# VH-VL binders against q0aze0, part 91

Target 1, 268 residues: q0aze0
Amino acid sequence: MKIILVNNRFKENTEKKAQEIAGQLSALNVEVIIDNGLDEPYAGTVDFIMVLGGDGTMLRAARRYGQRAIPVLGVNMGTVGFLSNIEINELAEYLPLILREEYSLEARMMLEVAVFQQQSLLTRVFCLNELLLRSNSPRMLSFALEISGQKLEPYRGDGLIVSTTTGSTAYSLSAGGPIADPQLDAFIVTPVASHIINKRPLVVSPEREISLHLLEEREAIIGIDGQIKMDFGAENRVLIKRAPHPLLMVNLKAKPFFTSIDRSLQRQ

## First folded at step 25 (VH-VL)

Design TC5
Fold by ESMFold2, fold request of step 26:
Structure TC5 (fold): chain C 268 residues (1-268), chain A 122 residues (1-122), chain B 113 residues (1-113)
Amino acid sequence: as target 1 above (268 residues)
Amino acid sequence: QVQLVQSGAEVKKPGASVKVSCKGSGYTFTNYWMYWVRQAPGQGLEWIGVINPESGGTKYNQKFKDRATMTVDKSISTAYMELSRLRSDDTAVYYCARGREHETYLGYFDIWGQGTLVTVSS
Amino acid sequence: DIVMTQSPDSLAVSLGERATINCKSSQSVLYEYDNKNYLTWYQQKPGQPPKLLIYWASYRESGVPDRFSGSGSGTDFTLTISSLQAEDVAVYHCQQYYSTPLTFGQGTKLEIK
């Protein structure tokens, strides 16, 4: 059995703990690959991914490995979030179940984001929470949104968020979007400080394709999961669709979503 | 061991072109953005552009967009930068560099090539 | 374009003493959603390529001595060498990566005296 152990190198306690856990797993004849975020993603065959840390570390793991249909377990090392399943001090208790594959899986929709420079593909990235388009200057943006070829009336404001239901409790919520049940598959499209008061959040079928581009020259950025940043100008276009594979989240311990909302939101 | 090895020094006349190569080894070439940076004698560093070796997509510093062309050959893990219509003020050391950040071109460089001196003189 | 301005252009510091190099950006390079400053410091010795020292304004690259530290946020950044060693004689560059074009400060030459 081969496991990727994902941590955040910039949090000393997670790196130290990752080494301890790797030692424990190696003693059980489990091959361990540590991914602290600085090296390239592990390319070989892997059976399981264990994420040590908070929601931010899970987001990076999802972007790196979510399309590989590998079980991913979130192990909380601090403040309660939305994406961890067990606490670090419970890991020893659950480890036998992990090794016997005695757990269930919950699928979480991801986004596939393609960024174009002129008419050429510049890059493609995956996303668990959201894509943010926003102004990178004091001036507001004028931009076009298309949903499966249907052109909406132009937007004017600070930007737009396209999130998954998992991302509904992240930036989308702060911008006025609804909290969505993460068991639903949907896009949630939330305007950011719209100059047009009638632009409401939209809940959109995951079968749709979403396109964004600027209608005038302005400095803008796109952000992905609050962690990946790119320039966005009049020469750029972004296409968003449901990613081919959902993130497969391991469920060892019941974590009811609705009763945990308040404490999880305080972490953000 | 991760390395970027560049082609050797070149002497060119004004109006000519130069093509500098940069071979990456010890890592997955297509997982990292490749940058080109130059440094004129006694001067600071100047970014020329970046290429995504996976897609071939490029972004250029506008100062060079008309004269610089970046390409890759994935099969031999090699990036190229060609600068045309050379002038004497293009005399510089040209570096390739690997970006630490995998998912974006907005990054910093953890590995640099040894540099290629291009001298433009008449 | 984000203009990066270093100060001073050169400085001389006695061995074992503190050296301070400043870098100012014409616009904030702090991204509020990840709370990171998109700023890096390089060391460059004569005839060599630049070497990464500090990334995200304050994180030391592996193998860089503890005497090097980076600080600052937004538009104002500092590279500090707490106890200067002879091997630290070099030109130091800051670089922003908040937006393209990626831009560098003009460089600061550090000498021992």
Scores: ipSAE 0.851, ipTM 0.917, lowest interface PAE 0.7, mean pLDDT 92
Fold by ESMFold2, last read:
Structure TC5 (fold): chain C 268 residues (1-268), chain A 122 residues (1-122), chain B 113 residues (1-113)
Amino acid sequence: as target 1 above (268 residues)
Amino acid sequence: QVQLVQSGAEVKKPGASVKVSCKGSGYTFTNYWMYWVRQAPGQGLEWIGVINPESGGTKYNQKFKDRATMTVDKSISTAYMELSRLRSDDTAVYYCARGREHETYLGYFDIWGQGTLVTVSS
Amino acid sequence: DIVMTQSPDSLAVSLGERATINCKSSQSVLYEYDNKNYLTWYQQKPGQPPKLLIYWASYRESGVPDRFSGSGSGTDFTLTISSLQAEDVAVYHCQQYYSTPLTFGQGTKLEIK
């Protein structure tokens, strides 16, 4: 068995623990690739991904590996979030189940975000939580939202969030969006400080295509999962679709979503 | 073993064009944004643009958008930058550079080519 | 465009002494959502390409001696060499990557006094 062990290079505790766990796994004849975020994603065949850290480290793992249909386990090393399944001190208990593949998988929808410069594709990125479009100046944005070719009335305000249901508890929530059951597949479209009150959050079929572009020359930013930033100007357009593959999250330990909402949100 | 190797020095007349090549090795060429940066003698560094080798998509510094053309040939892991309508103030060392950040062109450069001196004089 | 201004343009420092180079951006390069400063420092020796020293304002690249450190936030940034060595003679550049065009400071030439 070969696994990727994802950690955060900027946290010494996760780096040391990753080395320790890699040694333990190697002693069990498990091949380990450590991904601390410095080098390119590992391209070879692997059976399992173990993420050491919080939701932020899981977001990076999802963007790097989520389209490869590999089971991903979140291992909490501190304050619990929405994306970890077991605690680090429980790993030894669950290791036999991991090695025997005795676990269930929960599919989490991801976004595929295509960014264009004029008519030319600039890049594609994947996203587990959300795409944020926001103003990069004191001035509000004027922008167009299209859903499967249907042009909504122009938006004016600070920006827009296009979120997965997993991302419903992240920035979308702060902007007034609903909490969504992460087992649902949907887009959640949440205006940010809209000047037009009839622009309510929308819940949209995952089969739709969402397009964004500016209607006036303004400085704007695209944010992906709160971690990836790009310029966004009048020459740009974004197309958002459901990603071809969901993130396959490993469930070893029951984590009731609804009874933990208030506790988890206090720790954002 | 990761390296970027550029084509050799060029001497050009005003009004001509120059095309500089940059061959990457020791890494997956299409996983990293490729940047072009120049440095006039005794001057600072100036960003020309960036290309995504996977898509071929480009973003240019507005100063160069009408004169610079960046391309890639993925089959030989090589990027190119062509600057047309050369002027004497285009005399500079031209660098290619690899971005550390995979998912965005807003990044910093962990690997640089050795530089290509382009001299524009009559 | 974000203008990057370094100071001083040149400095001379005795071996073993502290060298300090400043970089100021015309607008903030701090992104509130990741809480990172989109600023990098490079070292450039004569006839060579720049070499990455510090990224995200304060993180040292692998293989860079620990006498190099970066600090600052928002618009004001500092590169510090705590105990200057002979091999540190170079031009130092800051670079912002908060927005395009990507821009550099004009450079600071560091010499041994």
Scores: ipSAE 0.866, ipTM 0.924, lowest interface PAE 0.6, mean pLDDT 91
Fold by ESMFold2, last read:
Structure TC5 (fold): chain C 268 residues (1-268), chain A 122 residues (1-122), chain B 113 residues (1-113)
Amino acid sequence: as target 1 above (268 residues)
Amino acid sequence: QVQLVQSGAEVKKPGASVKVSCKGSGYTFTNYWMYWVRQAPGQGLEWIGVINPESGGTKYNQKFKDRATMTVDKSISTAYMELSRLRSDDTAVYYCARGREHETYLGYFDIWGQGTLVTVSS
Amino acid sequence: DIVMTQSPDSLAVSLGERATINCKSSQSVLYEYDNKNYLTWYQQKPGQPPKLLIYWASYRESGVPDRFSGSGSGTDFTLTISSLQAEDVAVYHCQQYYSTPLTFGQGTKLEIK
């Protein structure tokens, strides 16, 4: 069995724990690849991905490996979030089940984001929580939203969030979007500080295609999962679809979403 | 060993074009943004542009937009930068550099080529 | 465009003494959503390409000696060499990557006094 162990190199606690866990797994004849985020993603075939840390580390793992349809386990190392399944002090208890592949999987929708420079594809990235379009200056944006070729009335304001249901408890929530059941596949489209009072959040079928572009020259950015940043100007557009594969999250320990929501939000 | 190897020095006349190559090895060429930067003798560094070797998509510094063309040949892990309508103030060392960040062109450079001196003189 | 201004343009420091190089951006390079400063320092020895020293303003690249450190936030950044060695004679550049065009400071030449 071969696994990827994802950590955040710049948190000393996670690096030490990653080495400790790698030693334990090696003693059980499990091959371990450590991914601390600085090198390119491991290109070879693996059976399992273990993420040591909080939701932020899981977001990076999802973007790097989510399209490979490999089980991903979140192991919490301090703060309760929405994407961890077990605590680090429980790992030894659950390790036999991991090695025997005795666990269930929960699928979480991801976004595929294509960024264009004029008519040319500049890059394609994946996203677990959300894409943010936002002003990069004191001036508000004027921008167009199209959903499957249907042009909505122009938006004016600070920006827009296109979120997955998993991302509904992240920035989308702060901007006034609903909390969504992460078992649903949907886009949640949430305006940011809209000057158009009738622009309400939209819940959109995952089969739709969402397009954004500016209607005036303004300095804007797009942000992905709160971690990836790009310029966005009048020469750009972005196209958002459901990603080909969901993130396959490992479920070893019961984690009731609805009864835990208040506690998880307090820690976020 | 991760390495960027550039083509040799060039001497050109004003009005000509130059094409500098940059071959990457020891890593997956298409996983990393490739940047071009120049440095005139005794001067600072100046960003020319960036190319995504996977898509071929480019962004240019507006100063160079009409004169610079960046391309890649994925089959031989090689990036190219062509600068046309050369002037004497284009005399510089031209570097390729690899970006650490995979998912964005807003990044910093962990590997640099050795540089290619381009001299433009009458 | 974000203008990067380094100070001083040149300095001479005795072996074993502290060297301090400043870099100021015309706009903040702190991105509030990830709380990171999009600033990097490079070392460039004569006749060589630049070499990465510090990224995200304060993180030391692997293989860079502990005497190098970066600090600062927003618009004001500092590269410090705590005890200058002969091998540290070089030009030092800061670079922002908050927005395109990517821009560099003009460079600071460090010499032994």
Scores: ipSAE 0.868, ipTM 0.925, lowest interface PAE 0.6, mean pLDDT 92

Design TC5
Fold by OpenDDE, last read:
Structure TC5 (fold): chain C 268 residues (1-268), chain A 122 residues (1-122), chain B 113 residues (1-113)
Amino acid sequence: as target 1 above (268 residues)
Amino acid sequence: QVQLVQSGAEVKKPGASVKVSCKGSGYTFTNYWMYWVRQAPGQGLEWIGVINPESGGTKYNQKFKDRATMTVDKSISTAYMELSRLRSDDTAVYYCARGREHETYLGYFDIWGQGTLVTVSS
Amino acid sequence: DIVMTQSPDSLAVSLGERATINCKSSQSVLYEYDNKNYLTWYQQKPGQPPKLLIYWASYRESGVPDRFSGSGSGTDFTLTISSLQAEDVAVYHCQQYYSTPLTFGQGTKLEIK
């Protein structure tokens, strides 16, 4: 068996823990690769991915490995989030199950975000949570939203979020988006401070495509999963699709989503 | 080992074009953004542009938008930067540099080529 | 464009003493969504390309001695060499990557006094 341990390069405790776990796994004749994000993703075949840290680390891991159909386990290290399945202190308990591949998988839809510079593809990113278009100034943006070729009325506001159902509990939630069942595949399109009072979020079929571009010569930003930042101007276009492959999240421990979300909201 | 190796020094006349190459090795060429930065003698660093080797997508400093052309040949892990309509003030050492943050072009550079001196003189 | 201004342009410091180089951005390079400062420091010795020292304002690149440290947030950043060594003689550059165009400071030449 070969396992990737994904940790957070900005959190020393996760690195130390990764090394410790690597030692333990090695003692069990498991091959281990530690990925702290400083290097390119490991290109070799692996059987399992453990993400040590919080939601942010999981998001990064998803972007790096989500298209490879590898089971990904979130191991929380003292953070509050929605993407971890077990706690670090529980790892020893569940390790035998992991090694025997006795676990359930939950497929989570990811976004395929294509960013264009003029007519050319600049980059393509697969992400688990959301794409954010946001004004970089106090002025509202004017931009075009198109869904499956249907051009909506010009949008004016501070921005827009296109989120997965997984991402519904992330920034989309803060912007007033609906909480979505992670077992449901859908786009959540959440306005950010729209000029239209009470503009409602849209729940969009994963079979559709979403396009965004500015209608003015202004500079904006796009954010992906709150970690990737790009400039966005009039010469840019974003195309959002369902990623061809979902993230396979490992479910070792029952984690009732709706109970958890209620608890989490009370803590905020 | 990871390294970037650039082509040799160039001497050009004003109005001419120069094409500098940068070959990457020791890593997956398409996984990292490739940047071009120049440095005039005794001056600071100036960003020219960036290319995504995987997609071929480019983003240029507007200062060079009409004169600089970045391309890649993935088959040989080589990036190219061509600068046309050369002027004397284009005299500089030109560097290719690998971006550390491979998910966005808004990044910093962890690996640098050795530099290519381009001299523009009449 | 974000303008990066380093200070001083030139600095002479005695061996073993602390060297401090400042870098100011014309606007904040702190991204509120990830709470990171899009600021990096390079060391450049004569005839060589720049070498990465500090990234995300305060994280030291592997292989960089502990005497190098980066600090600051928003618009004001500092590179500190706690105890100057002879091999530290170089030009130091700050760079922002908050937005395009990517821009650099004018550089600071550090010499031994």
Scores: ipSAE 0.929, ipTM 0.955, lowest interface PAE 0.4, mean pLDDT 95
Fold by OpenDDE, look of step 25:
Structure TC5 (fold): chain C 268 residues (1-268), chain A 122 residues (1-122), chain B 113 residues (1-113)
Amino acid sequence: as target 1 above (268 residues)
Amino acid sequence: QVQLVQSGAEVKKPGASVKVSCKGSGYTFTNYWMYWVRQAPGQGLEWIGVINPESGGTKYNQKFKDRATMTVDKSISTAYMELSRLRSDDTAVYYCARGREHETYLGYFDIWGQGTLVTVSS
Amino acid sequence: DIVMTQSPDSLAVSLGERATINCKSSQSVLYEYDNKNYLTWYQQKPGQPPKLLIYWASYRESGVPDRFSGSGSGTDFTLTISSLQAEDVAVYHCQQYYSTPLTFGQGTKLEIK
């Protein structure tokens, strides 16, 4: 068995823990690769990904490895979040199950975000939570939203969030988006401080495509999972689709989503 | 070993074009944005542009958008920067540099080529 | 464009003494969503390309001696060499990557007094 341990190089405790776990796994004849985010994603075949840290680390891991259809386990290290399944102190208990591949998987839809410069693809990113478009100034943006070829009325406001159901409890929630069942596949399109009063979030089928572009010569930014930043101008266009592969999240421990929402949100 | 190796020094006349190459090795070429930066003698660094080797997508400094062309040949892990309509003030050492951040062109550079001196003189 | 201004342009420091180089951006390079400063420092010795020293304003690149440190946030940043060594003679550059165009300071030449 070969396992990638994903940690955060900016969190010393996660790095130390990764080394410890790596040692333990090696003693069990498990090959371990440690990914702290500094280098390129490991290109070789692996059987399991263990994410040590919080939601941010999971998001990064998802972007790096989600397209490879590898089971991903979130191991919380004392942070509050929605994406970890077990606590670090529970790892020893569940390790035998991991090694025997006795666990269930939950498929989480990801976004495929394509950013264009003029008519050329600049980059493509798969992400677990959301794409954010927002103004880079105190002034509102005017931008076009198109869903499956249907051009909506121009949006005017501070920005827009296109989120997965997984991401519904992230920035979309702060912007007034609905909380979505993570077992549901859908886009959540949440306006950020819309000029139109009562502009409501949209729940959109994952079969549809969403495109965004500015209607004015203004500078904006796009953010992905709150970790990736890009400039966004009139010469840019974003195309959002359902990623061709979901993230396969490992469920070793039952975590009732709806009964834990209040608790989790209260702690944030 | 990760490294970027650039083509040799160039001497050009005003109005001519120059094409500098940069070959990457020791890493997955398409996983890193490739940047071009130049440095005039005794001056600071100036960003020219960036290219995504995987997609071929480019973003240029507006100052060079009409004269600079960045391309890549993925098959040989090589990036190219061509600068046309050369002027004397284009005399500089031109560097290719690998971006540390994989997912965005807004990044810093962890690996640099050795530089290519381009001299433009009558 | 974000203008990066370093100070001083040149600096002479005795061996073993502290060297301080400042870098100011015309606007904040702090991204509120990830709470990171999009600022990096490079060291450039004569005839060589720049070398990465500090990234995200305060994180030291692997292999960089502990005497190098970066600090600051928003618009004001500082590169500090706690005890100058002979091999530290170089030009130092700050660079923002908050937005395009990516821009650099004019450089600071550090010499031994």
Scores: ipSAE 0.918, ipTM 0.949, lowest interface PAE 0.5, mean pLDDT 94
Fold by ESMFold2, fold request of step 26:
Structure TC5 (fold): chain C 268 residues (1-268), chain A 122 residues (1-122), chain B 113 residues (1-113)
Amino acid sequence: as target 1 above (268 residues)
Amino acid sequence: QVQLVQSGAEVKKPGASVKVSCKGSGYTFTNYWMYWVRQAPGQGLEWIGVINPESGGTKYNQKFKDRATMTVDKSISTAYMELSRLRSDDTAVYYCARGREHETYLGYFDIWGQGTLVTVSS
Amino acid sequence: DIVMTQSPDSLAVSLGERATINCKSSQSVLYEYDNKNYLTWYQQKPGQPPKLLIYWASYRESGVPDRFSGSGSGTDFTLTISSLQAEDVAVYHCQQYYSTPLTFGQGTKLEIK
């Protein structure tokens, strides 16, 4: 059995714990690949992915491995987020179930983001939470949104968020978008500081495709999962679709979503 | 071992073109953005552009966009940069470099080629 | 374009003493959503390509001696060599990767006094 162990190289505790867990697994004849984000994603066949850390580390794992249909377990080592399933001190308890593959999987929709320079594809990136289009200057943006070829009235404001339901509790929420049940598949399109009074958040079928481009020359950026940054100018456009494969999240321990989100809101 | 190996030094006349090659080995060539940077004698470093070897998509420094052409041959893990209408002030060492960040061209370079000296003189 | 300005242009420091090189960007290179400074430092010895020293302003590349450190945020950054060694004689470059075009400082030549 081969497992990828994903950690965050910028947190000392996570790195030390990853080495310890790798040793424990090796003693049980489990082959372990440690991915701390510095090297390219492991290309070989893998049976399971274990993510040590918070939601940010899970986001990176999802972008690197989410399209491979490999089970991914979030193991929390600190403040509880929305993407971890068990705590680090529970790992020994659940390890027999992991090794016997006795767990359920929860599918989480991902985005496929294609970025173009004029008419040429620059790159494709996958995304678990959201794509953010945002001004990179004090000036507001004027931009066009198309949904499956349907051109909406121009937007004017600071930007736009296109999120999954998983991402509804991230930047989309701060911008006034709804909290969505992550078991639903949908795009949530949330304007950021719109100067157009009729631009409300939209909930859009996952079968649609979403296109964005600027209507004026401005310095803008696109951000992906709050971790990947790119320039965005008048010569660019982005196309967003449902990714071919969802992230397959391992469920070992029941995590009631609605009580967790309610508790999180009380802390704010 | 991760390595970038560039073609050898070139001597060119003004008005000619030069095409520098950069072969990557020891890693998955299409997983990393490839950058071109030059350094004129006694001068600093200057970014020419970047290419995504997977898509062939490019971004150029505006200073070079009308004279530089970056391409890739994925089958032999090799990137190319061609600079046309050469001038004497194009005399420089030309480097290819690999970006550490996979998902964006806004990155820094963890592996550099050995450099290719291009001399433009009459 | 983000202009990167290094100071000083050249620096002479005695063996075993502290060397300090500064880099200033014309705009902030701090991205608020990841709280990272998009700045790196390279070392370039004569006749060689640059070599990565520090990334994200403060993280040391593997194999770089611990006497090298990076600090700063926003627009002002510092590379420090805590105890200069003979092998540290080189030109040092900062680079921003916050936006294209990617730009470098003009370089700082470090010599032994």
Scores: ipSAE 0.868, ipTM 0.925, lowest interface PAE 0.6, mean pLDDT 92

